# VH-VL binders against RNA-binding protein 26 (RBM26), part 23

Target 1, 75 residues: RNA-binding protein 26 (RBM26), of Homo sapiens (Human) (q5t8p6r532to606)
Amino acid sequence: TKLELRKVPPELNNISKLNEHFSRFGTLVNLQVAYNGDPEGALIQFATYEEAKKAISSTEAVLNNRFIKVYWHRE
Short names: E, the ipSAE of ESMFold2; O, the ipSAE of OpenDDE; V2, 0.75 times the mean of E and O plus 0.25 times the DockQ between their complexes.

## First folded at step 15 (VH-VL; framework fv_siltartoxatug)

Design y2 (from x1 with heavy chain G31N F101Y; at its last fold request DockQ between E and O 0.93; V2 from the best seeds 0.87)
Fold by OpenDDE, fold request of step 22:
Structure y2 (fold): chain C 75 residues (1-75), chain A 122 residues (1-122), chain B 107 residues (1-107)
Amino acid sequence: as target 1 above (75 residues)
Amino acid sequence: QVQLQESGAGLVKPSETLSLTCGVAGGSFSNYYWSWIRQPPGKGLEWIGEIYHSGSTNYNPSLKSRVTISVDTSKSQFSLKLSSVTAADTAVYYCARSPFYSYTDTGWFDYWGQGTLVTVSS
Amino acid sequence: DIQMTQSPSILSASVGDRVTITCRASQSIDSWLAWYQQKPGKAPTLVIYKASSLESGVPSRFSGTESGTEFTLTISSLQPDDFATYYCQQYDRYPLTFGQGTKLEIK
């Protein structure tokens, strides 16, 4: 249910913008910016796996930046 | 299979606006980014900007203030406008397609138009 | 912006030669690097993407490698059709940027 973002420009890496983008895919239960000490990183957690899958499978770039990378978060 | 073709005036006067159109045949706009790239004579390549099928754009900061890219899906084409041109804008202008398969599979240009020379001269 | 520096700028070689062109990024770009071939009066054509993935239809004599911020394009046995100018391009982030090019000419 967790997605990890990388290469998020600092000006885009805030809770408001990321919440606006990812809330369209489902219910966010956790959202962290500057995740794991990476100023360009973020962690997005959805309520369900299906919601997260929908988000990572989207054909829309995150915040109109297609170089923001989205990965499944690895524990 | 997909074909891109640039069209527009090849001669533009200084301070005027360069206007080009790229016609796309044999493919869909969906799930692709459409870019303009230019190459001054005898020089390298410069990315100008892009437009997604939805109309969202990204521009090279070096040209952002002068560039407008738009799309007309009804005509299967997208366009470039570059205002306030100078001799430095003389170049072969290419339109190109960039796949957007996923968040980790995008950024290169797989199909290009043949390019069209635009000369800025009085 | 990310600067891409290619070397050499000009490379003279003979048919059958093994040639290598290098591209260095000013910062980490992971594997988000493409190579293009351009012949005089023609548009660039994609050769390699993702640093080492060969584009469909491109001969297998072309290959790409990466090490840190250094990338290479290798032609194992140069053919007459390979003489052209080659460009690298990063797509790690905006703005997209190209190397200055390497002209591969016949010796």
Scores: ipSAE 0.899, ipTM 0.963, lowest interface PAE 0.5, mean pLDDT 96
Fold by ESMFold2, look of step 15:
Structure y2 (fold): chain C 75 residues (1-75), chain A 122 residues (1-122), chain B 107 residues (1-107)
Amino acid sequence: as target 1 above (75 residues)
Amino acid sequence: QVQLQESGAGLVKPSETLSLTCGVAGGSFSNYYWSWIRQPPGKGLEWIGEIYHSGSTNYNPSLKSRVTISVDTSKSQFSLKLSSVTAADTAVYYCARSPFYSYTDTGWFDYWGQGTLVTVSS
Amino acid sequence: DIQMTQSPSILSASVGDRVTITCRASQSIDSWLAWYQQKPGKAPTLVIYKASSLESGVPSRFSGTESGTEFTLTISSLQPDDFATYYCQQYDRYPLTFGQGTKLEIK
């Protein structure tokens, strides 16, 4: 189950930073920065849907920036 | 219904620290960003910064070196300290609430305090 | 920083008029824009969020639209209670910024 991030400040869009936030919700099996050619984009994949659901339902801002958007990945 | 109320000294000497508290009544303190916004007389609005119930802060870069925002969740209050003030800091200071309903549903201000004028004078 | 530029600065109108206020962002902000109304001596109050969503309790004569980086607040039939200063605000990214305001006053 995959989550798509948008509006990640490029200076924070790296594996170490994103793992810092998302590993709290479960096991990450894939993490791509600058996703689809967007320097502000990222893809986060959890081992299970329940872990991804926990992450997208969180009330904790990604990297202390509440304007980083988290969406379910569309295919 | 949520109510916000600013309090603190309305007169501050140059070079000293402006200090305000916002009391929050009604509603949940969690899952909201609590902001300070100011408006110089006859001028527009400037976002100063915000704090989440966790204590995490974000500040306007234009003021960051002089701003501290703190929260006391047990009293449902948050505060502003602005150091080294000058006449340019004379303004009406508002506290305001910004929801964090989801990663795609956040950023506007749905409740504001009535505002308090702070004058910086000799 | 994203600059928000409003036009006009002052708008004179009569009760019953259709009124349009515009706000232009210095870069793309998607739909992450709010409109506020402020009466003299009072705090701002939310009118519209997410460019076009009406806040609860706001009369249906208020509407918001967007095209590219230009955002419009429309009052379809101006009422006496609507004379105020209006501000747009972007929340696409930090720092949060406001337009300089449009004062809507009685002709």
Scores: ipSAE 0.821, ipTM 0.937, lowest interface PAE 0.7, mean pLDDT 94
ESMFold2 (binder alone), look of step 15: mean pLDDT 93; pTM 0.955
OpenDDE, look of step 15: ipSAE 0.883; ipTM 0.961
ESMFold2, look of step 16: ipSAE 0.814; ipTM 0.937
ESMFold2 (binder alone), look of step 16: mean pLDDT 93; pTM 0.957
OpenDDE, look of step 16: ipSAE 0.887; ipTM 0.961
ESMFold2, look of step 17: ipSAE 0.817; ipTM 0.938
ESMFold2 (binder alone), look of step 17: mean pLDDT 94; pTM 0.958
OpenDDE, look of step 17: ipSAE 0.883; ipTM 0.961
ESMFold2, look of step 19: ipSAE 0.811; ipTM 0.936
ESMFold2 (binder alone), look of step 19: mean pLDDT 93; pTM 0.957
OpenDDE, look of step 19: ipSAE 0.887; ipTM 0.961
ESMFold2, look of step 20: ipSAE 0.812; ipTM 0.934
ESMFold2 (binder alone), look of step 20: mean pLDDT 93; pTM 0.958
OpenDDE, look of step 20: ipSAE 0.881; ipTM 0.960
ESMFold2, fold request of step 22: ipSAE 0.807, 0.807, 0.799; ipTM 0.935, 0.933, 0.932
ESMFold2 (binder alone), fold request of step 22: mean pLDDT 93, 93, 93; pTM 0.958, 0.956, 0.957
OpenDDE, fold request of step 22: ipSAE 0.898, 0.898; ipTM 0.963, 0.963

Design y3 (from q4 with light chain D50K; at its last look DockQ between E and O 0.87; V2 from the best seeds 0.83)
Fold by OpenDDE, look of step 19:
Structure y3 (fold): chain C 75 residues (1-75), chain A 122 residues (1-122), chain B 107 residues (1-107)
Amino acid sequence: as target 1 above (75 residues)
Amino acid sequence: QVQLQESGAGLVKPSETLSLTCGVAGGSFSGYYWSWIRQPPGKGLEWIGEIYHSGSTNYNPSLKSRVTISVDTSKSQFSLKLSSVTAADTAVYYCARSPFFDYTDTGWFDYWGQGTLVTVSS
Amino acid sequence: DIQMTQSPSILSASVGDRVTITCRASQSIDSWLAWYQQKPGKAPTLVIYKASSLESGVPSRFSGTESGTEFTLTISSLQPDDFATYYCQQYDRYPLTFGQGTKLEIK
């Protein structure tokens, strides 16, 4: 249910913008910016796996930036 | 085989607006980023900006204030407008395609138009 | 912006030679690097993407490598059709940027 973002420009790496983008895919349970000490990192947690899958499978770039990478978070 | 073709006036006066259109044929328009790239005579390549099939744009900050890229998905076309041109904007202008299928690898240009020379001269 | 610096700017070689062109990024770009070939009066054509992936239809004598922020394009045995100008391009982040180019000419 967790997605990890990388290469998020710092000016875009805030809760408001990330919430606006990812809330369209489902319910966000947790959202953490600057994840793991990376100012360009973020962690997005959805309520369900299906919602997370929908997000990572989207054909729209995150925050209109196609170079923001989205990975399944490894626990 | 996908084909890109630039069209528009090859001569523009200083301070006027450069206007070009790129027609896409032989392939899907959706699922790709469409870019404009220019090359002054005898010089290197400069990325101008891009547009996704849905209309989202990104521009090179060096040109952002003067650039507008638009798309017409019904015609499989996208266009470039560059305002307030000077001699420095004289270049061969290319349109190009970038694949975007997922959040893994994207950003290269796999297909290019043949380019069209635009000369800025009074 | 990320600067891409190519070397050499001009490279003279003969048919059959093994040649290497280098591109160095001003900061880390991971493997998000492409190489293009451009002949006079023609548009660039994609040769390599993701630093080392050969584009479909490109001869196997072309190859790409990466080490840190340094990237290389190698032609194992030059053919007459290979003389052209080559450009590297990063796509790690906006704005997309190109190297200044390397003109590969016949000796």
Scores: ipSAE 0.891, ipTM 0.962, lowest interface PAE 0.5, mean pLDDT 96
Fold by ESMFold2, look of step 15:
Structure y3 (fold): chain C 75 residues (1-75), chain A 122 residues (1-122), chain B 107 residues (1-107)
Amino acid sequence: as target 1 above (75 residues)
Amino acid sequence: QVQLQESGAGLVKPSETLSLTCGVAGGSFSGYYWSWIRQPPGKGLEWIGEIYHSGSTNYNPSLKSRVTISVDTSKSQFSLKLSSVTAADTAVYYCARSPFFDYTDTGWFDYWGQGTLVTVSS
Amino acid sequence: DIQMTQSPSILSASVGDRVTITCRASQSIDSWLAWYQQKPGKAPTLVIYKASSLESGVPSRFSGTESGTEFTLTISSLQPDDFATYYCQQYDRYPLTFGQGTKLEIK
């Protein structure tokens, strides 16, 4: 379902940049930057669970920064 | 169990380029970040930069203009070139491995080479 | 850059002592902190990662804790093999940075 990003450098935390990485794993139906008031946070929603699982299981660093954290989002 | 070993010239003239190679034996080359870290004699540790098996690099901003790190996955090797060296670049140079198990489990250095002293002198 | 400040710079202690070394980050780094031991003429070796996780093969007398931006390495009963220099390292963000070191020496 939804993935939550943390520690995204603010200068890279925009829809265009995040779409570059995550659209490779499936169809994005929602993408929110500066999520929950955190300039380093983002929310990414795929159309299916399988696409989200593929993305979080990837060994490819987000935006060439391995310290950008990816978590399952908790409602 | 992985082993890392630095090699290269131990004496470099000022203004020239420092060149080192790290050979990696045992274990997988893919799925890890490969770093260069240096330590001036009697002083602390400085991270120089890293490379992924894809060739993607990240460099310490303080050195970025002078640093090139390269990888040759077919030989299980990665290298450091540091241009325009001065006496301040005299240090023991280490290569080190950093895992990338997943997005929340990465960043420490679990294996280090033994280090090689590079002296910058006329 | 995140600065890592260790204290003390030099710590004199006797075998059997409980020893505490402190590392303070200039900003929040969550738990993304490692500790290394280095003996003269040797490469550093990993002791603790993720602030409190003990590396395989490291004696259980070593432990790590955190509170805010302060991180502590503790040796519960100092052994002769533990006299070395200790470094902390943050991996919260680029560039990766180390503390300046704490030399643990025999009293």
Scores: ipSAE 0.772, ipTM 0.926, lowest interface PAE 0.8, mean pLDDT 93
ESMFold2 (binder alone), look of step 15: mean pLDDT 93; pTM 0.952
OpenDDE, look of step 15: ipSAE 0.880; ipTM 0.960
ESMFold2, look of step 19: ipSAE 0.731; ipTM 0.916
ESMFold2 (binder alone), look of step 19: mean pLDDT 93; pTM 0.951

Design y4 (from x1 with light chain D30E; at its last look DockQ between E and O 0.84; V2 from the best seeds 0.83)
Fold by ESMFold2, look of step 15:
Structure y4 (fold): chain C 75 residues (1-75), chain A 122 residues (1-122), chain B 107 residues (1-107)
Amino acid sequence: as target 1 above (75 residues)
Amino acid sequence: QVQLQESGAGLVKPSETLSLTCGVAGGSFSGYYWSWIRQPPGKGLEWIGEIYHSGSTNYNPSLKSRVTISVDTSKSQFSLKLSSVTAADTAVYYCARSPFFSYTDTGWFDYWGQGTLVTVSS
Amino acid sequence: DIQMTQSPSILSASVGDRVTITCRASQSIESWLAWYQQKPGKAPTLVIYKASSLESGVPSRFSGTESGTEFTLTISSLQPDDFATYYCQQYDRYPLTFGQGTKLEIK
């Protein structure tokens, strides 16, 4: 249910902007910016797998930047 | 197989606006970024900017104040306007397609137009 | 901006040679690199994407490798059709940038 973002420009890596993009795919239960000490990283957790799958399968660039990467989070 | 074709005036006077159109045939317009890339004679390649089918744009910061890229999805066309040109803007201008298959499969240019030379001269 | 530096600027080789062209990024770009071939008067054509994936229709004598910030395009047995200028391009982040080119010419 967790997605990991990489390459987020640090000046745009904030909760408000990421929530705007990701909340359209479902209910967010966790959102961490600068994840794991990486100013370009973030963690997005949805309530369900299907919501997370919809988000990672989107062809809509995060923050109008197609080079922001979205991965399944690995524990 | 997709084909891209640049068109527009090949001669532009200094201080005026360079204007080009790229026609896209033989493929889907949606799901791709459409770019302008230029190459001064005998020199390397410079990315100018891109547009998504939605109209969202990203520009090279070095040119951003002078560049406008537009799309007309009903005609499968996108355009470039570069204002206040000088001799330094003389180049072959290419339009090119860049897929957005996923967040981890995007950024290369898989199809290019043949290019059109634009000369800036009085 | 990520600078891409190619070497050599000019490479002279004979048909049948194994040739390598290198491209160095000014910072980590992971595998987000493409290689293009350009013949005089023609548009560039994609050879390799993701550092090592061959584009459809590209001969298997072309290959790409990476080590850190250094990327290599190899032609295992040079053919007459391969004499051209080669460019690398990073797509790790905006702005998209190209190397300055390597001209591969007949010895």
Scores: ipSAE 0.779, ipTM 0.931, lowest interface PAE 0.8, mean pLDDT 93
Fold by OpenDDE, look of step 15:
Structure y4 (fold): chain C 75 residues (1-75), chain A 122 residues (1-122), chain B 107 residues (1-107)
Amino acid sequence: as target 1 above (75 residues)
Amino acid sequence: QVQLQESGAGLVKPSETLSLTCGVAGGSFSGYYWSWIRQPPGKGLEWIGEIYHSGSTNYNPSLKSRVTISVDTSKSQFSLKLSSVTAADTAVYYCARSPFFSYTDTGWFDYWGQGTLVTVSS
Amino acid sequence: DIQMTQSPSILSASVGDRVTITCRASQSIESWLAWYQQKPGKAPTLVIYKASSLESGVPSRFSGTESGTEFTLTISSLQPDDFATYYCQQYDRYPLTFGQGTKLEIK
């Protein structure tokens, strides 16, 4: 249910913008910016796997930046 | 096979607005990023900006204040407007396609138009 | 912006030669690097993407490698059709940037 973002420009790496983008896919239960000490990193957690899958399968770039990478988070 | 073709005036006066259109044929317009790239005579390549089929744009900061890229999905076309041109804007202008694989690989240009020379001169 | 520096700017070689063009990024771009071939009066054509993936239809004599921020385009045995200008391009992040080009000419 967790997606990890990389290469998020600092000016876009904030809770407001990320919440706005990802909330369209489902319910966010957790959102962390600057994840793992990376100023360009973020962690997005959805309520369900299906919601996370919808997000990572989207045909729209995150925050209109197609170079923002989205991965399944590995714990 | 997908084909791109630039069209527009090849001569523009200083301070006026350069206007080009790229027509796409032979392939899907949706699901790709569409870019404008230019090349001054005898020089290298400069990325101007891009537009997604949905209308989202990104511009090179060096040109952002003067650049507008638009799309007409019904015609499979996208356009470039560059305002306040000077001699420095004289170049061959290319339109190009960029594959977009969601959150994985994207950013190269697999198909290009033949390019159109735009000369800025009084 | 990420600067891409190509070397050499001009490369003279003969048919049958093995040649290598280098591109260095000013910062890490992972493997997000493409190579293009451009002939006079023509648009660039894609040769390599993702640093080492050969574009469909491109001869196997072309190859790409990466090491850190250094990338190479190699032509194992030059053919007459290969003499052109080559450009590298990073797509790690905006703005997309190209190397200044390498003109591969006949010796």
Scores: ipSAE 0.880, ipTM 0.960, lowest interface PAE 0.5, mean pLDDT 96
ESMFold2 (binder alone), look of step 15: mean pLDDT 93; pTM 0.955

Design y5 (from x1 with light chain K50R; at its last look DockQ between E and O 0.87; V2 from the best seeds 0.85)
Fold by OpenDDE, look of step 15:
Structure y5 (fold): chain C 75 residues (1-75), chain A 122 residues (1-122), chain B 107 residues (1-107)
Amino acid sequence: as target 1 above (75 residues)
Amino acid sequence: QVQLQESGAGLVKPSETLSLTCGVAGGSFSGYYWSWIRQPPGKGLEWIGEIYHSGSTNYNPSLKSRVTISVDTSKSQFSLKLSSVTAADTAVYYCARSPFFSYTDTGWFDYWGQGTLVTVSS
Amino acid sequence: DIQMTQSPSILSASVGDRVTITCRASQSIDSWLAWYQQKPGKAPTLVIYRASSLESGVPSRFSGTESGTEFTLTISSLQPDDFATYYCQQYDRYPLTFGQGTKLEIK
């Protein structure tokens, strides 16, 4: 249910913007910016796997930046 | 096979606005990023900006204040406007396609127009 | 911005030669690097993407490698059709940037 973002420009890496983008895919239960000490990293957690899958399968770039990478988070 | 073709005036006066259109044929317009790239005579390549089929744009900061890229999906076309041109804007202007594979891989240009020379001169 | 520095700017070689063009990024770009070939009066054509993936239709004599921020385009045995200017391009982040180019000319 967790997606990890990389290469998020600092000006876009904030709770408001990420919440606005990802909330369209489902319920966010957790959202962390600067994840794992990476100022360009973020962690997005959805309530369900299906919601997370919908997000990572989207054909739209995150925050209109097609170079923001989205991965399944691995613990 | 996908084909891109630039069109527009090849001569523009200083301070006026350069206007070009790129027509896309032979393939899907949706699902790709469409870019404008220019090359001054005898020089290298400069990315101007891009537009997604949905209308979202990104511009090179060096040109952002003067650049507008628009799209007409019904015609499979996208356009470039560059305002306040100077001699420095003289170049061959290319339109190009970028594949977009969601959050995995994107950013290269697999198809290009033949390019159109735009000369800025009084 | 990420600067892409190519070397050499001009490369003279003969048919049959093995040649290598280098591109260095000013910062890490992972594998997000493309190579293009451009002939006089023509648009660039894609040769390599993702640092080492050969574009469909491109001869197998072309190859790409990466090591850190250094990338290479290699032509194992030059053919007459290969003399052109080559450009690298990063697509790690905005703005997209190109190397200054390498003109591969006949010796």
Scores: ipSAE 0.876, ipTM 0.960, lowest interface PAE 0.5, mean pLDDT 96
Fold by ESMFold2, look of step 15:
Structure y5 (fold): chain C 75 residues (1-75), chain A 122 residues (1-122), chain B 107 residues (1-107)
Amino acid sequence: as target 1 above (75 residues)
Amino acid sequence: QVQLQESGAGLVKPSETLSLTCGVAGGSFSGYYWSWIRQPPGKGLEWIGEIYHSGSTNYNPSLKSRVTISVDTSKSQFSLKLSSVTAADTAVYYCARSPFFSYTDTGWFDYWGQGTLVTVSS
Amino acid sequence: DIQMTQSPSILSASVGDRVTITCRASQSIDSWLAWYQQKPGKAPTLVIYRASSLESGVPSRFSGTESGTEFTLTISSLQPDDFATYYCQQYDRYPLTFGQGTKLEIK
């Protein structure tokens, strides 16, 4: 249910901006910017696996920056 | 097989606007980023900018104030306008395709047009 | 902007030689790097993406490796078709940038 973002430009790495993109795919239950002390990192948690799967399978760039990487988060 | 072809005037006067069109044939226009890249004679490559089929653009900051890239998806075409040109803008201009297969699988250029020389001279 | 610096600028070699050309990024770009070959009067063509993945149809004598911010393109046994200029390109972040090129010419 958790997606990890990398390479987010720090000036765009804020809750409002990321919520704008990711809420289209489902209900966000957690959103952490600057994840693990990485100013370019973020954690996005959806309520369900299917919502997270829809988000990572999208071909729409995050915040109009196709080099923002989206991975499954591994605990 | 995807084919890209640049077209437009090959001679442009200083201070005027350089205008090029890239026609795309033999493949899907959607799901790809479409870029303009230039190469001054005998020199290296410079990325100018890109456009997605949605119309979203990203430009090289060094050129951003002078560049406009547009798309017409119904004609499978995208275009470049570069304003206020000088002799330094003389180059071969390429259009190129960059896939967006996933968030971790994008950024290289898999197809290029043949290039068109644009000369800026008084 | 990430600067990509290639070396050498010109490399002279003979058919059959093993040649290496290098590209250094001004900061970390992970493996987000491509190599292109360009022959005179032609557009560049993709050789390698993701630092080490060969593009479809590219001969296996081409290989790519990375160490830190240094990337290497190797041709294990140079063929006549391989004399060209080679460019690296990073795609870690905007703006996309290219190395200045390495001209591989006949000795």
Scores: ipSAE 0.800, ipTM 0.932, lowest interface PAE 0.8, mean pLDDT 93
ESMFold2 (binder alone), look of step 15: mean pLDDT 93; pTM 0.956

Design y6 (from x1 with heavy chain S102G; at its last look DockQ between E and O 0.83; V2 from the best seeds 0.83)
Fold by OpenDDE, look of step 15:
Structure y6 (fold): chain C 75 residues (1-75), chain A 122 residues (1-122), chain B 107 residues (1-107)
Amino acid sequence: as target 1 above (75 residues)
Amino acid sequence: QVQLQESGAGLVKPSETLSLTCGVAGGSFSGYYWSWIRQPPGKGLEWIGEIYHSGSTNYNPSLKSRVTISVDTSKSQFSLKLSSVTAADTAVYYCARSPFFGYTDTGWFDYWGQGTLVTVSS
Amino acid sequence: DIQMTQSPSILSASVGDRVTITCRASQSIDSWLAWYQQKPGKAPTLVIYKASSLESGVPSRFSGTESGTEFTLTISSLQPDDFATYYCQQYDRYPLTFGQGTKLEIK
């Protein structure tokens, strides 16, 4: 249910913007910016796997930045 | 095979607005990023900006204040407007296609127009 | 912005030669690097993407490698059709940027 973002520009890496973008895919239960000490990293957690899958399968760039990468988070 | 073709006035006066259109044929317009790239005579390449088929744009900060890129999906066209031109804007202008595969690889240009020379002169 | 520095600016070689063009990024760009070939009066054409992937239709004598922030384009045996200007381009992040180019000319 967790997605990890990389290469998020610092000006875009904030709770408000990320919440706005990812809320369209489902319910966010957790959102962390600057994840793992990376100022360009973030962690997005959805309530369900299906919601997370919907998000990572999207054909729209995150925050209109096609270079923001989205990965399944590995524990 | 996809083909891109630039069109527009090749001569623009200083302070006026450069206006070009790129027509896309032979392939899908949706699912790609469409860019404008220019090359001053005898010089290298400069990315101007891009537009997604949905209309979302990104511009080179060096030109952002003067650049507007628009899209007409019904005509499979996208356009460039560059305002307040100077001699420094004289260049061959190319339109180009970028594959977009969601959150994976993207950002290279696999197809280009032939380019059109735009000269800024009084 | 990420700066891409190519070397050499001009390279003179003969048909049959093995030639290598280098591009160095000012910061890490992972493997998000493309190479283009441009002939006089023509638009650039894609040669390599993702640092080492050959574009469809590109001869196998072309290859790309990466090591850290250094990238190379190699032509194993130069053919007459290969004389042109080559550009690298990063697509790690905005704005997209190109190297200054390397003119490969006949010796």
Scores: ipSAE 0.871, ipTM 0.958, lowest interface PAE 0.5, mean pLDDT 96
Fold by ESMFold2, look of step 15:
Structure y6 (fold): chain C 75 residues (1-75), chain A 122 residues (1-122), chain B 107 residues (1-107)
Amino acid sequence: as target 1 above (75 residues)
Amino acid sequence: QVQLQESGAGLVKPSETLSLTCGVAGGSFSGYYWSWIRQPPGKGLEWIGEIYHSGSTNYNPSLKSRVTISVDTSKSQFSLKLSSVTAADTAVYYCARSPFFGYTDTGWFDYWGQGTLVTVSS
Amino acid sequence: DIQMTQSPSILSASVGDRVTITCRASQSIDSWLAWYQQKPGKAPTLVIYKASSLESGVPSRFSGTESGTEFTLTISSLQPDDFATYYCQQYDRYPLTFGQGTKLEIK
C-alpha cells in the first residue's frame, strides 16, 4: 500500500503538489514529505494495494519530472 | 525498427532562429520522451531539452530562454527552435528517443537520428 | 548541474587488448548512467544503461561497473570495430549531462 518517492526536487517536495498527482489513483491515508530525513524523499500511502499499483504503473511523470523515482516501500 | 530523421536549414544567420524538425517512423510515439542533443565540431554532447507526447517540456537551464520544443503527434514529428543564435550554436544537432517504461526505467537514449550540421555564419 | 569527468581523454590500444575507460560523477547518481559509442560522422549508439546493463545487440566483450561515483566501461578483448569515441551520460536528474569523451585509438 506504500510507495516511496526519491529524487523529488526539495523546493517542490510538499503535500499539496504530491497530493495533486497521487490523489487521482485513490484515497491517500498518509503522505509524508522529506521522508526519513531526506529532503528529496516522500512516502505515499494509499488505502488499498490496487490503488498503489495503479499509481506506480502510471505513464505520467510526477511534477513534470521523469527522474522522480517511485518505488514500493519496504519496511 | 524506429527511425529518426532531422531536417531543416543547415545555414542560419547570427541573431536569427534555428529551426529543425525530427520525423519519427516505425514505432509508437507515446510512452517516450523526445530530445534534442547537439555536438559542436570536435566537442562533446549537450542535452538541449525534451518533450513528451502530451506537449510537456523540460529544457537545459543554460538554453531555456532561447529554446522551444514542440510536438505534432498526428505527424509523428517534434521540432526545435533556438532563437538569437551566434557562432557558438554551430553544431551537429541530433534528435533522440528516451523511453519512459516506468519511474525507474527512463533516461538513456536508445535511438538517435543521423544528425544534421547547422552552421551559424554571416 | 552534475559534471561527468572521463579519463583518459585519449587511449591508444591494440586489437586484443583489455581496455578500461572511467567516468566520475561530481555527486552521487546511483546507477543512473549510460555509455555510448560514437564513430566519426555518425550518431552515438547505446552500449550500456543502468551502469551495467548491456543493450541488446552489443557484444558481450563490453561491460560496465560502478563504485561510488566512479563508473567504468571495459572492453575485454578489443576488436577493430571498437575504435571510437566513448561518452558517459548521467540521467539521475535534470539537466542530462555527458562526459567530455574518451577517444579510443589504434596504437
Scores: ipSAE 0.792, ipTM 0.933, lowest interface PAE 0.8, mean pLDDT 93
ESMFold2 (binder alone), look of step 15: mean pLDDT 92; pTM 0.951

